# Ledger of designs, part 33: VH-VL binders against q0atu2

Target 1, 119 residues: q0atu2
Amino acid sequence: MLDKKARIRTSREYRNVFEKGKRLSGRFLIIYYVENALDNNRFGFITNKKIGMAVIRNRIKRQLRAIVREYQGQVKNKHDIVLVARAGIGKSSFEGMEKDYIAIMKKAGLFARNANKID

## First folded at step 15 (VH-VL)

Design th12
Fold by OpenDDE, fold request of step 16:
Structure th12 (fold): chain C 119 residues (1-119), chain A 121 residues (1-121), chain B 111 residues (1-111)
Amino acid sequence: as target 1 above (119 residues)
Amino acid sequence: QVQLVQSGAEVKKPGASVKVSCKASGYTFTGYDINWVRQATGQGLEWMGWMNPYSGDTGYAQKFQGRVTMTRNTSISTAYMELSSLRSEDTAVYYCARDYDYYETSYFDYWGQGTTVTVSS
Amino acid sequence: QSVLTQPPSVSAAPGQKVTISCSGSSSNIGDTYVSWYQQLPGTAPKLLIYDNNRRPSGIPDRFSGSKSGTSATLGITGLQTGDEADYYCGTWDDSPNAWYVFGGGTKLTVL
């Protein structure tokens, strides 16, 4: 699991990212990202009811957290990043989600220049 | 500015199919899901389903499963809703609506002007 | 037959305040956020409120929303003749599958 300081925790923090951040959409994911005043990144995860039942939402959330953990060391610092799962993501594979995440993050320019897991 | 422009009115016989189009402009078409909502004359709004224009994935209300097909043509930023085996109770105004995500939910922030579909013998 | 329950009609004189209720369950309003839509006669619905109580740009502050438990409320102050319309609440439900649910609609008449 992500460190506590690496998590967006409050509804206010989430809404700030939605309102002030930039939006990029992928096949399975939407990301909102904005610079923060911290020395670390914070990640948030949204799996709303559009995805399906709670058991599905929880599964997707766990998978997204796993993906973010894998690549968090390669993400530029000082960003609040919210991942929103798009409807239909439950039909995708883990690899598909990962691929989409990488593609979106690259498009956003959020990976560090020395990143070595995204080629 | 964001706009959704739907195709014109349709008159169909029972048992036929109807295909309504919804052309989007003013935003990245593949970036937002499209919802379809219908409204029978003098009745309330009824959600039919969603379509992800990026992937083509869909989710339909159980009531319409097996009878509705939602598709898209990304090259012309157009969404389609086809309803088959039409019956008189399908007479309604059909709307497309853009899905906008916010926090733990989504809402329909832009709507098409509606397409009247009349099913009669 | 709507999943969300609204009063079929409300009425008030210009300048007065009206409230429209929307009752749901734990599978919809109870654990999510509500939107409200205004539909003027002969027109498409228009987003009025989202996230329980937020107004899109262009919506005056005399429109307000709130949510408590499994119910939501739309408030309209300083009622104007132009507010005469149908109002619908809506939200996502996940029982038994993901689907969007609307209230039955409330016809607001300005006396």
Scores: ipSAE 0.854, ipTM 0.944, lowest interface PAE 0.6, mean pLDDT 95
Fold by OpenDDE, look of step 19:
Structure th12 (fold): chain C 119 residues (1-119), chain A 121 residues (1-121), chain B 111 residues (1-111)
Amino acid sequence: as target 1 above (119 residues)
Amino acid sequence: QVQLVQSGAEVKKPGASVKVSCKASGYTFTGYDINWVRQATGQGLEWMGWMNPYSGDTGYAQKFQGRVTMTRNTSISTAYMELSSLRSEDTAVYYCARDYDYYETSYFDYWGQGTTVTVSS
Amino acid sequence: QSVLTQPPSVSAAPGQKVTISCSGSSSNIGDTYVSWYQQLPGTAPKLLIYDNNRRPSGIPDRFSGSKSGTSATLGITGLQTGDEADYYCGTWDDSPNAWYVFGGGTKLTVL
């Protein structure tokens, strides 16, 4: 589980990222990211109804949190990053999601130079 | 500027198929889902389904399951909606619309101009 | 027929305020956000309101949206003749494959 400090928690914080951040899309994920004034990164997760039933949305959210936890130490500091799950992600494997996350984060230039274990 | 330009009007006989195109421009085509919505004359809007241009994944309204096929050609930023086994009730204006994911939902922020499909014997 | 219920028509004189209701259920409006679309005669729908109460660029502040419980409301103040159109609410509903639902539409006549 991500530390509370590493979480986007309020609607206002989410909307700030959506409105002021940059947007990049992958196969299963859309990321919105913006620099923050903190000493740490914060992550948000969105699984809207396009994903499917609540059980599916919750599963996807758990999987995305696991992926973000795995690589959070390799992400450039001082960013708010929101992951939005795209419709169809429910049919993807965990590995597929992870691969898409890595790809889109690389495209965004959000991984540190010393990042390791990144495909 | 974002634009969705659809193909021209179609006239079909019952039992035939129709394929409507929607060419996108002004944005990254694969980055946004495309929805299809139709409207019979004097009637309301009816959602048909969504298509992810990146993956080709689709989700159709139950009413159209088995009759509708949504596809895309990424090289020309064009989405397609094919409806088979046409009936007179399928006579309508068909719209493509861009799906914008925002916060905990999504909405259709840009629409094509519509394609009139007439099914008559 | 429509999952979301709207009044078939509303009317008012120029300068007045009108409201259009949109009634749903817990599986749609109750736990998500509502959008509104304006359709001028003979044209494609246009996004008017998103996220219950937010306006896209170019939409005047005469247009407002709100949501309470399983119902949403579109408000139009300072009614103009150019506002005569059909208005639709829309949102996503819970289903095995997820589906978008529209209201039946409301025809606004400016008297």
Scores: ipSAE 0.798, ipTM 0.930, lowest interface PAE 0.8, mean pLDDT 94
Fold by ESMFold2, fold request of step 16:
Structure th12 (fold): chain C 119 residues (1-119), chain A 121 residues (1-121), chain B 111 residues (1-111)
Amino acid sequence: as target 1 above (119 residues)
Amino acid sequence: QVQLVQSGAEVKKPGASVKVSCKASGYTFTGYDINWVRQATGQGLEWMGWMNPYSGDTGYAQKFQGRVTMTRNTSISTAYMELSSLRSEDTAVYYCARDYDYYETSYFDYWGQGTTVTVSS
Amino acid sequence: QSVLTQPPSVSAAPGQKVTISCSGSSSNIGDTYVSWYQQLPGTAPKLLIYDNNRRPSGIPDRFSGSKSGTSATLGITGLQTGDEADYYCGTWDDSPNAWYVFGGGTKLTVL
């Protein structure tokens, strides 16, 4: 569970990231990200109906939240970051999602200077 | 600019297979899913399935399960749709379309020009 | 039979307003977001409206969309002869499994 300050909460805030942010995709995930005017990062999580029924979508959201929480301290500050589940993610493992997240965040340059030491 | 260019018209006999290509340009091919949609003459649009070009994963409409295969070659940014055991009712224009994720939905923002497949004896 | 029901045709004179309805269910329109596609004669479909009521760049503001309950509506004001086309609503449905559903289509005639 992310702290209140680290959450994107409203649909307007989410849509802003999609409209103004940069997009980078991986195997199972897409991230949209934009600089914010805060001292901290905020994270959001999106699944849509193409992913599957609600049980599947909720499971995926829980797994993505856990992944983000594990690595949030290594992320460069001042970004709003939305993780979008990509079609096919329901067939992946937790470890597959985790690897994909790490790869995407490195490619986006969103890990801090010393974060290159993650596995 | 984003562009999806499809292969040319095909004429096939019943029982044969057809493979339609969709060449993407102007964007990172593996970054967006490709969907396939068909349209028989004078009829509506019928969704066939999605393909994730990064992973190669697919999801097919139930009607086409077992007859359709969607693939890609990432080195040439090309998606493929193959439909087997063709019947006259498969005569249609086949479109590829790029799927764009936005908030809690997605939509088809760019379409190929269409490929006419005619199945006749 | 399409899961999303649209009138087969609508018509109006240039300059008038027309609306096109799209009726669905709780497994699609009722808890998701609707897109509209325009298909001019002999061409591929083109995205017209997304996220119920948003327009992509290049779509004039005389095209509008709305959603209420399990139904969506496309509105077109100031009709022009070039608006003569087939119009499809579309959305994701997760029943029984995830799939994209199009409405049956509506032919707009500008007379």
Scores: ipSAE 0.827, ipTM 0.923, lowest interface PAE 0.9, mean pLDDT 92
Fold by ESMFold2, look of step 15:
Structure th12 (fold): chain C 119 residues (1-119), chain A 121 residues (1-121), chain B 111 residues (1-111)
Amino acid sequence: as target 1 above (119 residues)
Amino acid sequence: QVQLVQSGAEVKKPGASVKVSCKASGYTFTGYDINWVRQATGQGLEWMGWMNPYSGDTGYAQKFQGRVTMTRNTSISTAYMELSSLRSEDTAVYYCARDYDYYETSYFDYWGQGTTVTVSS
Amino acid sequence: QSVLTQPPSVSAAPGQKVTISCSGSSSNIGDTYVSWYQQLPGTAPKLLIYDNNRRPSGIPDRFSGSKSGTSATLGITGLQTGDEADYYCGTWDDSPNAWYVFGGGTKLTVL
């Protein structure tokens, strides 16, 4: 579970990331990210009805939270980062989502340089 | 500048197939899903399905399941929609549209010019 | 029966205001966000409003959107002859099997 301080919580905060942030897309995920004025990173997770029924969307969110939690120590500080589930993600495995997340975060330059070589 | 340019008008006989192309430019083609929407003369818009050009995954409206195939060729940034077993009721303008994610929804921010398909015997 | 219902037509004089309603259900408008599309005669649809009430770049502020419960409304003030078009609401819905649904469309005539 991400700590309360590491969560994007309000719709205003989410919309700020979509409106002010950079966008990068992968196979199953899109990230929107922007520098924040905090000491830490915050993460948000978005699905919509095109992904599937609520049970599927909730499962996807749980899996993405687990992935983010695993790698959060490698992420450069002071960013708000929103992960958006892309159409077709319900057909992916946890490993597939994880690989996609790593690739996107590396392309965005959001992993610390030395951490990019760990995996 | 984002553009979606579709193939030209087609006239088909009942029972045939049609394949409409949609060439994207001005953005990273694999980064946004393509949706297909049709409109019969004097009628409203009817959603047909989505295609993720990165993965090739698709989701079709149930009405078209079994008759529609949506594909792409990423090397030329082109999406395709093929509709088989055509009937006169399939006479319509067919549009491709780019799907843009925003917050907890998405919307169609750019549309192709449309491809008229006429099914007549 | 359409999932999203709109009046078939509306009309008003230049300079006037009109509203166009879009009535849905808890499985679509009540649970997600509405977009509006303008289709000028002989052309492809164009995005007019997203996220219930936001305008894309280049859309003048005389176009507005709102949502209340399971209904959405497009407002157009200062009507111009060039506003004569068909207007569609649209949104995602997955109950039971619908994916993206459009309203039936509303023809706006500027008299």
Scores: ipSAE 0.818, ipTM 0.919, lowest interface PAE 0.9, mean pLDDT 91
Fold by OpenDDE, fold request of step 16:
Structure th12 (fold): chain C 119 residues (1-119), chain A 121 residues (1-121), chain B 111 residues (1-111)
Amino acid sequence: as target 1 above (119 residues)
Amino acid sequence: QVQLVQSGAEVKKPGASVKVSCKASGYTFTGYDINWVRQATGQGLEWMGWMNPYSGDTGYAQKFQGRVTMTRNTSISTAYMELSSLRSEDTAVYYCARDYDYYETSYFDYWGQGTTVTVSS
Amino acid sequence: QSVLTQPPSVSAAPGQKVTISCSGSSSNIGDTYVSWYQQLPGTAPKLLIYDNNRRPSGIPDRFSGSKSGTSATLGITGLQTGDEADYYCGTWDDSPNAWYVFGGGTKLTVL
């Protein structure tokens, strides 16, 4: 699990990312990202009702957190990044979600130069 | 400028199928889900389902499951909604609408002009 | 018949204030965020309010939204003749499956 300091926690913080950040979409994920004034990255996760029942949303959220945790050390610092699960993600495999995450993050240029295991 | 332009009016007989198109422009087509909403004459709005233009995945309202098919052609940024086994009660204006994800919800920020579908013998 | 309940109609004179209510349940309005749509006669719906109380670009501040519990309210001040339209509330519901629900719509007449 991500440390508390690495998590976007308040609705205001989320909305700030949505309003001020850049948006990129993938097959199963949408990311909003914006620079922050901190020394660390913060991640937020959105699985809204469109995804399905609460048990499904929670499962997806856990999987996304696992993916983000795996690659968080390779992400450029000083960013607030919100992952929004797209409709249909519930039918995707973990590998599919991971692939989509990597692709979107690459497109966003959010991985550090020395990042590995992202090919 | 975001625009959704739908195909023209359709007149169908009961039992037939209708396929309405929705051409998107002014934004990345695959980046936003498309919703379909219909409105019978003098009635309210009724949500039919969503389609992810990137993956092609869909979610239909239970009422239309088995009878509706939502597809897309990404090369021309066009979404399609096909409704089969048409009935007189399917007579309505059909709208496509772009889905915008915001915080813990989504809303329909842009709508097509609507397509009138008339089902009559 | 609609999952969300709205008054069928409201009316007021120009310059006055009107409110339109939208009542739902814990599975929709009570646990999510409400949008409002304006539909002028013979036209497609238009987004009026999102996230309970936010206005998209181009929507004047005469329009406002609020939410409390399982109910939402649209407020219109300084009513103008051009405001005569149908208004719909909408939100997502996850019971039993994910689906979007609209209110029955409210016809606003400007006297």
Scores: ipSAE 0.865, ipTM 0.947, lowest interface PAE 0.6, mean pLDDT 95

Design th12
Fold by ESMFold2, look of step 19:
Structure th12 (fold): chain C 119 residues (1-119), chain A 121 residues (1-121), chain B 111 residues (1-111)
Amino acid sequence: as target 1 above (119 residues)
Amino acid sequence: QVQLVQSGAEVKKPGASVKVSCKASGYTFTGYDINWVRQATGQGLEWMGWMNPYSGDTGYAQKFQGRVTMTRNTSISTAYMELSSLRSEDTAVYYCARDYDYYETSYFDYWGQGTTVTVSS
Amino acid sequence: QSVLTQPPSVSAAPGQKVTISCSGSSSNIGDTYVSWYQQLPGTAPKLLIYDNNRRPSGIPDRFSGSKSGTSATLGITGLQTGDEADYYCGTWDDSPNAWYVFGGGTKLTVL
């Protein structure tokens, strides 16, 4: 479970990351990320209506949260990071999304070490 | 800087197919989805579908399901829309547009110049 | 018979103000964010407003947008002859049969 302080909560906080952050795209995901002034990372998760109906969008968000939880200890601190689901993600497996996340985070230089699944 | 350049005008007979190209430049082609929108003369805009150029996944408006195919060639940063079994009401200008994800929505921030497709006998 | 309803036309004199309405439903405007597109005669559409009320770089501040409930409004002040165009609202919808929806368009005439 992501700690409450590690979550981006408000629309203003989300929009700041989109407007000020760097963008990298993968097969199923886009990340936007920007340095913050905190002691910790914060994560946000975005789906929109083109992904599918609300039940599908909420399931994808839960899956992405689970993926981020698994690797959060390897992420360089002091970043706000928003994961955006791309069109087509509803057809992917959990493992496919996980591999995409790892690849994007490595390309962004956001892992403190080359990430592997913890445990 | 960002540019979408479409193929030239096409004249087709009813029952034929047409394939319109949309070449992207000035950005990472696989990083943004491409949408296709058409407009008959004197009419409004009609959304046809989206295509994820990284994965190749698509989603089509139900009206076009079974007649439209959207593809790409990432090596030349080009998207394609193919419409089959053409009829006179398919006469329109066809646009490609870049889909920009922003917060809980997305919008079309760059558009191609349009490709006129005329279906006549 | 578009999902989003716009007046077919509006007109005003140079220098005046005009508004263009866009009426939708809870499945679209009421639950998401509206964009506006300008289509000058003989040209492709251009993004004018996104996220209900934000302007892309290069769009002058005399163009504005707002949203209330299931309706959106485009405002244009200081009207110029170069503003003669068709204006479309657009957004994503919950409907699986029409994922992105445009309004029917509004023709703006500057007399």
Scores: ipSAE 0.798, ipTM 0.914, lowest interface PAE 1.0, mean pLDDT 91
Fold by OpenDDE, look of step 15:
Structure th12 (fold): chain C 119 residues (1-119), chain A 121 residues (1-121), chain B 111 residues (1-111)
Amino acid sequence: as target 1 above (119 residues)
Amino acid sequence: QVQLVQSGAEVKKPGASVKVSCKASGYTFTGYDINWVRQATGQGLEWMGWMNPYSGDTGYAQKFQGRVTMTRNTSISTAYMELSSLRSEDTAVYYCARDYDYYETSYFDYWGQGTTVTVSS
Amino acid sequence: QSVLTQPPSVSAAPGQKVTISCSGSSSNIGDTYVSWYQQLPGTAPKLLIYDNNRRPSGIPDRFSGSKSGTSATLGITGLQTGDEADYYCGTWDDSPNAWYVFGGGTKLTVL
């Protein structure tokens, strides 16, 4: 699980990212990202009712946390990043989600130059 | 500016099919889901389903399962809603609407102008 | 018949305040955020309120929204003749599959 300091926790923090951040969409994910004034990244996860029942939402959230944790050390620092699950993600595989995450993060330019786990 | 422009009015016989188009502009088409909502004359709004233009995935209201098909052509930023086995009660104005995901929910921030579909013998 | 319940109609004189209620359940309003839509006669719906109480750009502060429990309320102050329209609440429902639900709509008449 992500460290407490690496998580977006309050509604205000989420809204700040949504209002001031940049938005990029992938097949299964939307990311909102904005620079923060901290020395670490913070991640938020949104699985709204559109993607399915609570059981599905919780499963997807766990999977997204696992993906983010895996690549956390390769992301440029000082960013607040919110992952929003898109409708239909419940039918996707973990590998498909991972691939989509990597693709949109690359497009956003959020991976460090020396990152070597994103090929 | 964001715009959704729908196809013109349709008149169909019972049992026929109708396909309404919704052309999007002013934003990245594949980045936002499209919802379809209809409204019978003098009645309220009724949600029909959503379509993810990137993946092509769909979710339909149970009422329309097996009878509605939502598709898209990404090359021309156009969404389609096809309704088959038309009945007189399908007479309504049909709207496409852009779905904006915000925080823990989503809402329809832009709407097409509507397409009138009349089903009569 | 609608999953969300609204009064069929409300009316008031120009300059007055009106409120429109929207009643749901724990599977919809009680568990997520509500949006409101304005539909002027002969036109497509327009987003009026999102996230229970937020206004899109261009919507005057005369319009307000709130939510408590399984109910939402739209408030309109300084009522104008141009506010005469149908108003719909809407949100996502979590049973058994994700589906969007609208209220039955409220016709606002400016006297």
Scores: ipSAE 0.834, ipTM 0.939, lowest interface PAE 0.7, mean pLDDT 94
Fold by ESMFold2, fold request of step 16:
Structure th12 (fold): chain C 119 residues (1-119), chain A 121 residues (1-121), chain B 111 residues (1-111)
Amino acid sequence: as target 1 above (119 residues)
Amino acid sequence: QVQLVQSGAEVKKPGASVKVSCKASGYTFTGYDINWVRQATGQGLEWMGWMNPYSGDTGYAQKFQGRVTMTRNTSISTAYMELSSLRSEDTAVYYCARDYDYYETSYFDYWGQGTTVTVSS
Amino acid sequence: QSVLTQPPSVSAAPGQKVTISCSGSSSNIGDTYVSWYQQLPGTAPKLLIYDNNRRPSGIPDRFSGSKSGTSATLGITGLQTGDEADYYCGTWDDSPNAWYVFGGGTKLTVL
């Protein structure tokens, strides 16, 4: 599970990332990201009603959290990063979401270069 | 400048099909979902469905299941909506709209100019 | 299924204030965020308000929005003749399946 300090907590903090951050889309995901004033990264996870009912949205959020946890050690620090579920994500596999996350994060330049083992 | 430019007006007979195009410019086409909305004369807006131009996935309003198909051609940044088995009550202006994700919601931030489809005998 | 209910019409003179209501349910407005769209005569809808009360760039301060419970309100102050249009609230609903719901629309007449 993500450490408490690695989580975006308030709606104001989430909205700041949407307002000030860069946006990059993949097949199933969108990321919004912005530099923060901390020593670490913070992650947030968003699904809205277009994704489906609450049980589906909660499952998607759990899967995205698991993906982020797996790769968080490879992410450049000092960023607030929000993962947004895109329409159609409920039909994807966990592996499909994972591949999409890796691709988006590489395109965004958010993986650490010297310590990065994902090329 | 984000723009959505739709194909021209169409006149159809009952039982025919119509395919409306929506060409996007000024942004990365595959980065935002396209939704289709129609409006009969003197009536309100009616949502028809969404299409993810990256994946090609769609979700249709129940009313249109089996009659609507939403597609795209990413090489020319164009979305399409095809409505089959047309009836006189399908006479409407058809809009495409770009869906923008913000926090726990999304909304239609840019709209095409509309395509009038008239179904008459 | 749930429908967003708006008054069919409202009227006010130039310079006055008008409000337009939008009543929904727990499966839409009560559990999500409302947008408002303006449709000038003969044109496509245009986004006026998102996230209940925020304005996109280029929308003047005299347009405002609020939400309470399962209802939303659009406010227009300093009414101008160019504001004569149809106004629609909209939001996502997940009952029984995900769909985007528009209100029935409100015609604003500037006297």
Scores: ipSAE 0.844, ipTM 0.925, lowest interface PAE 0.8, mean pLDDT 92

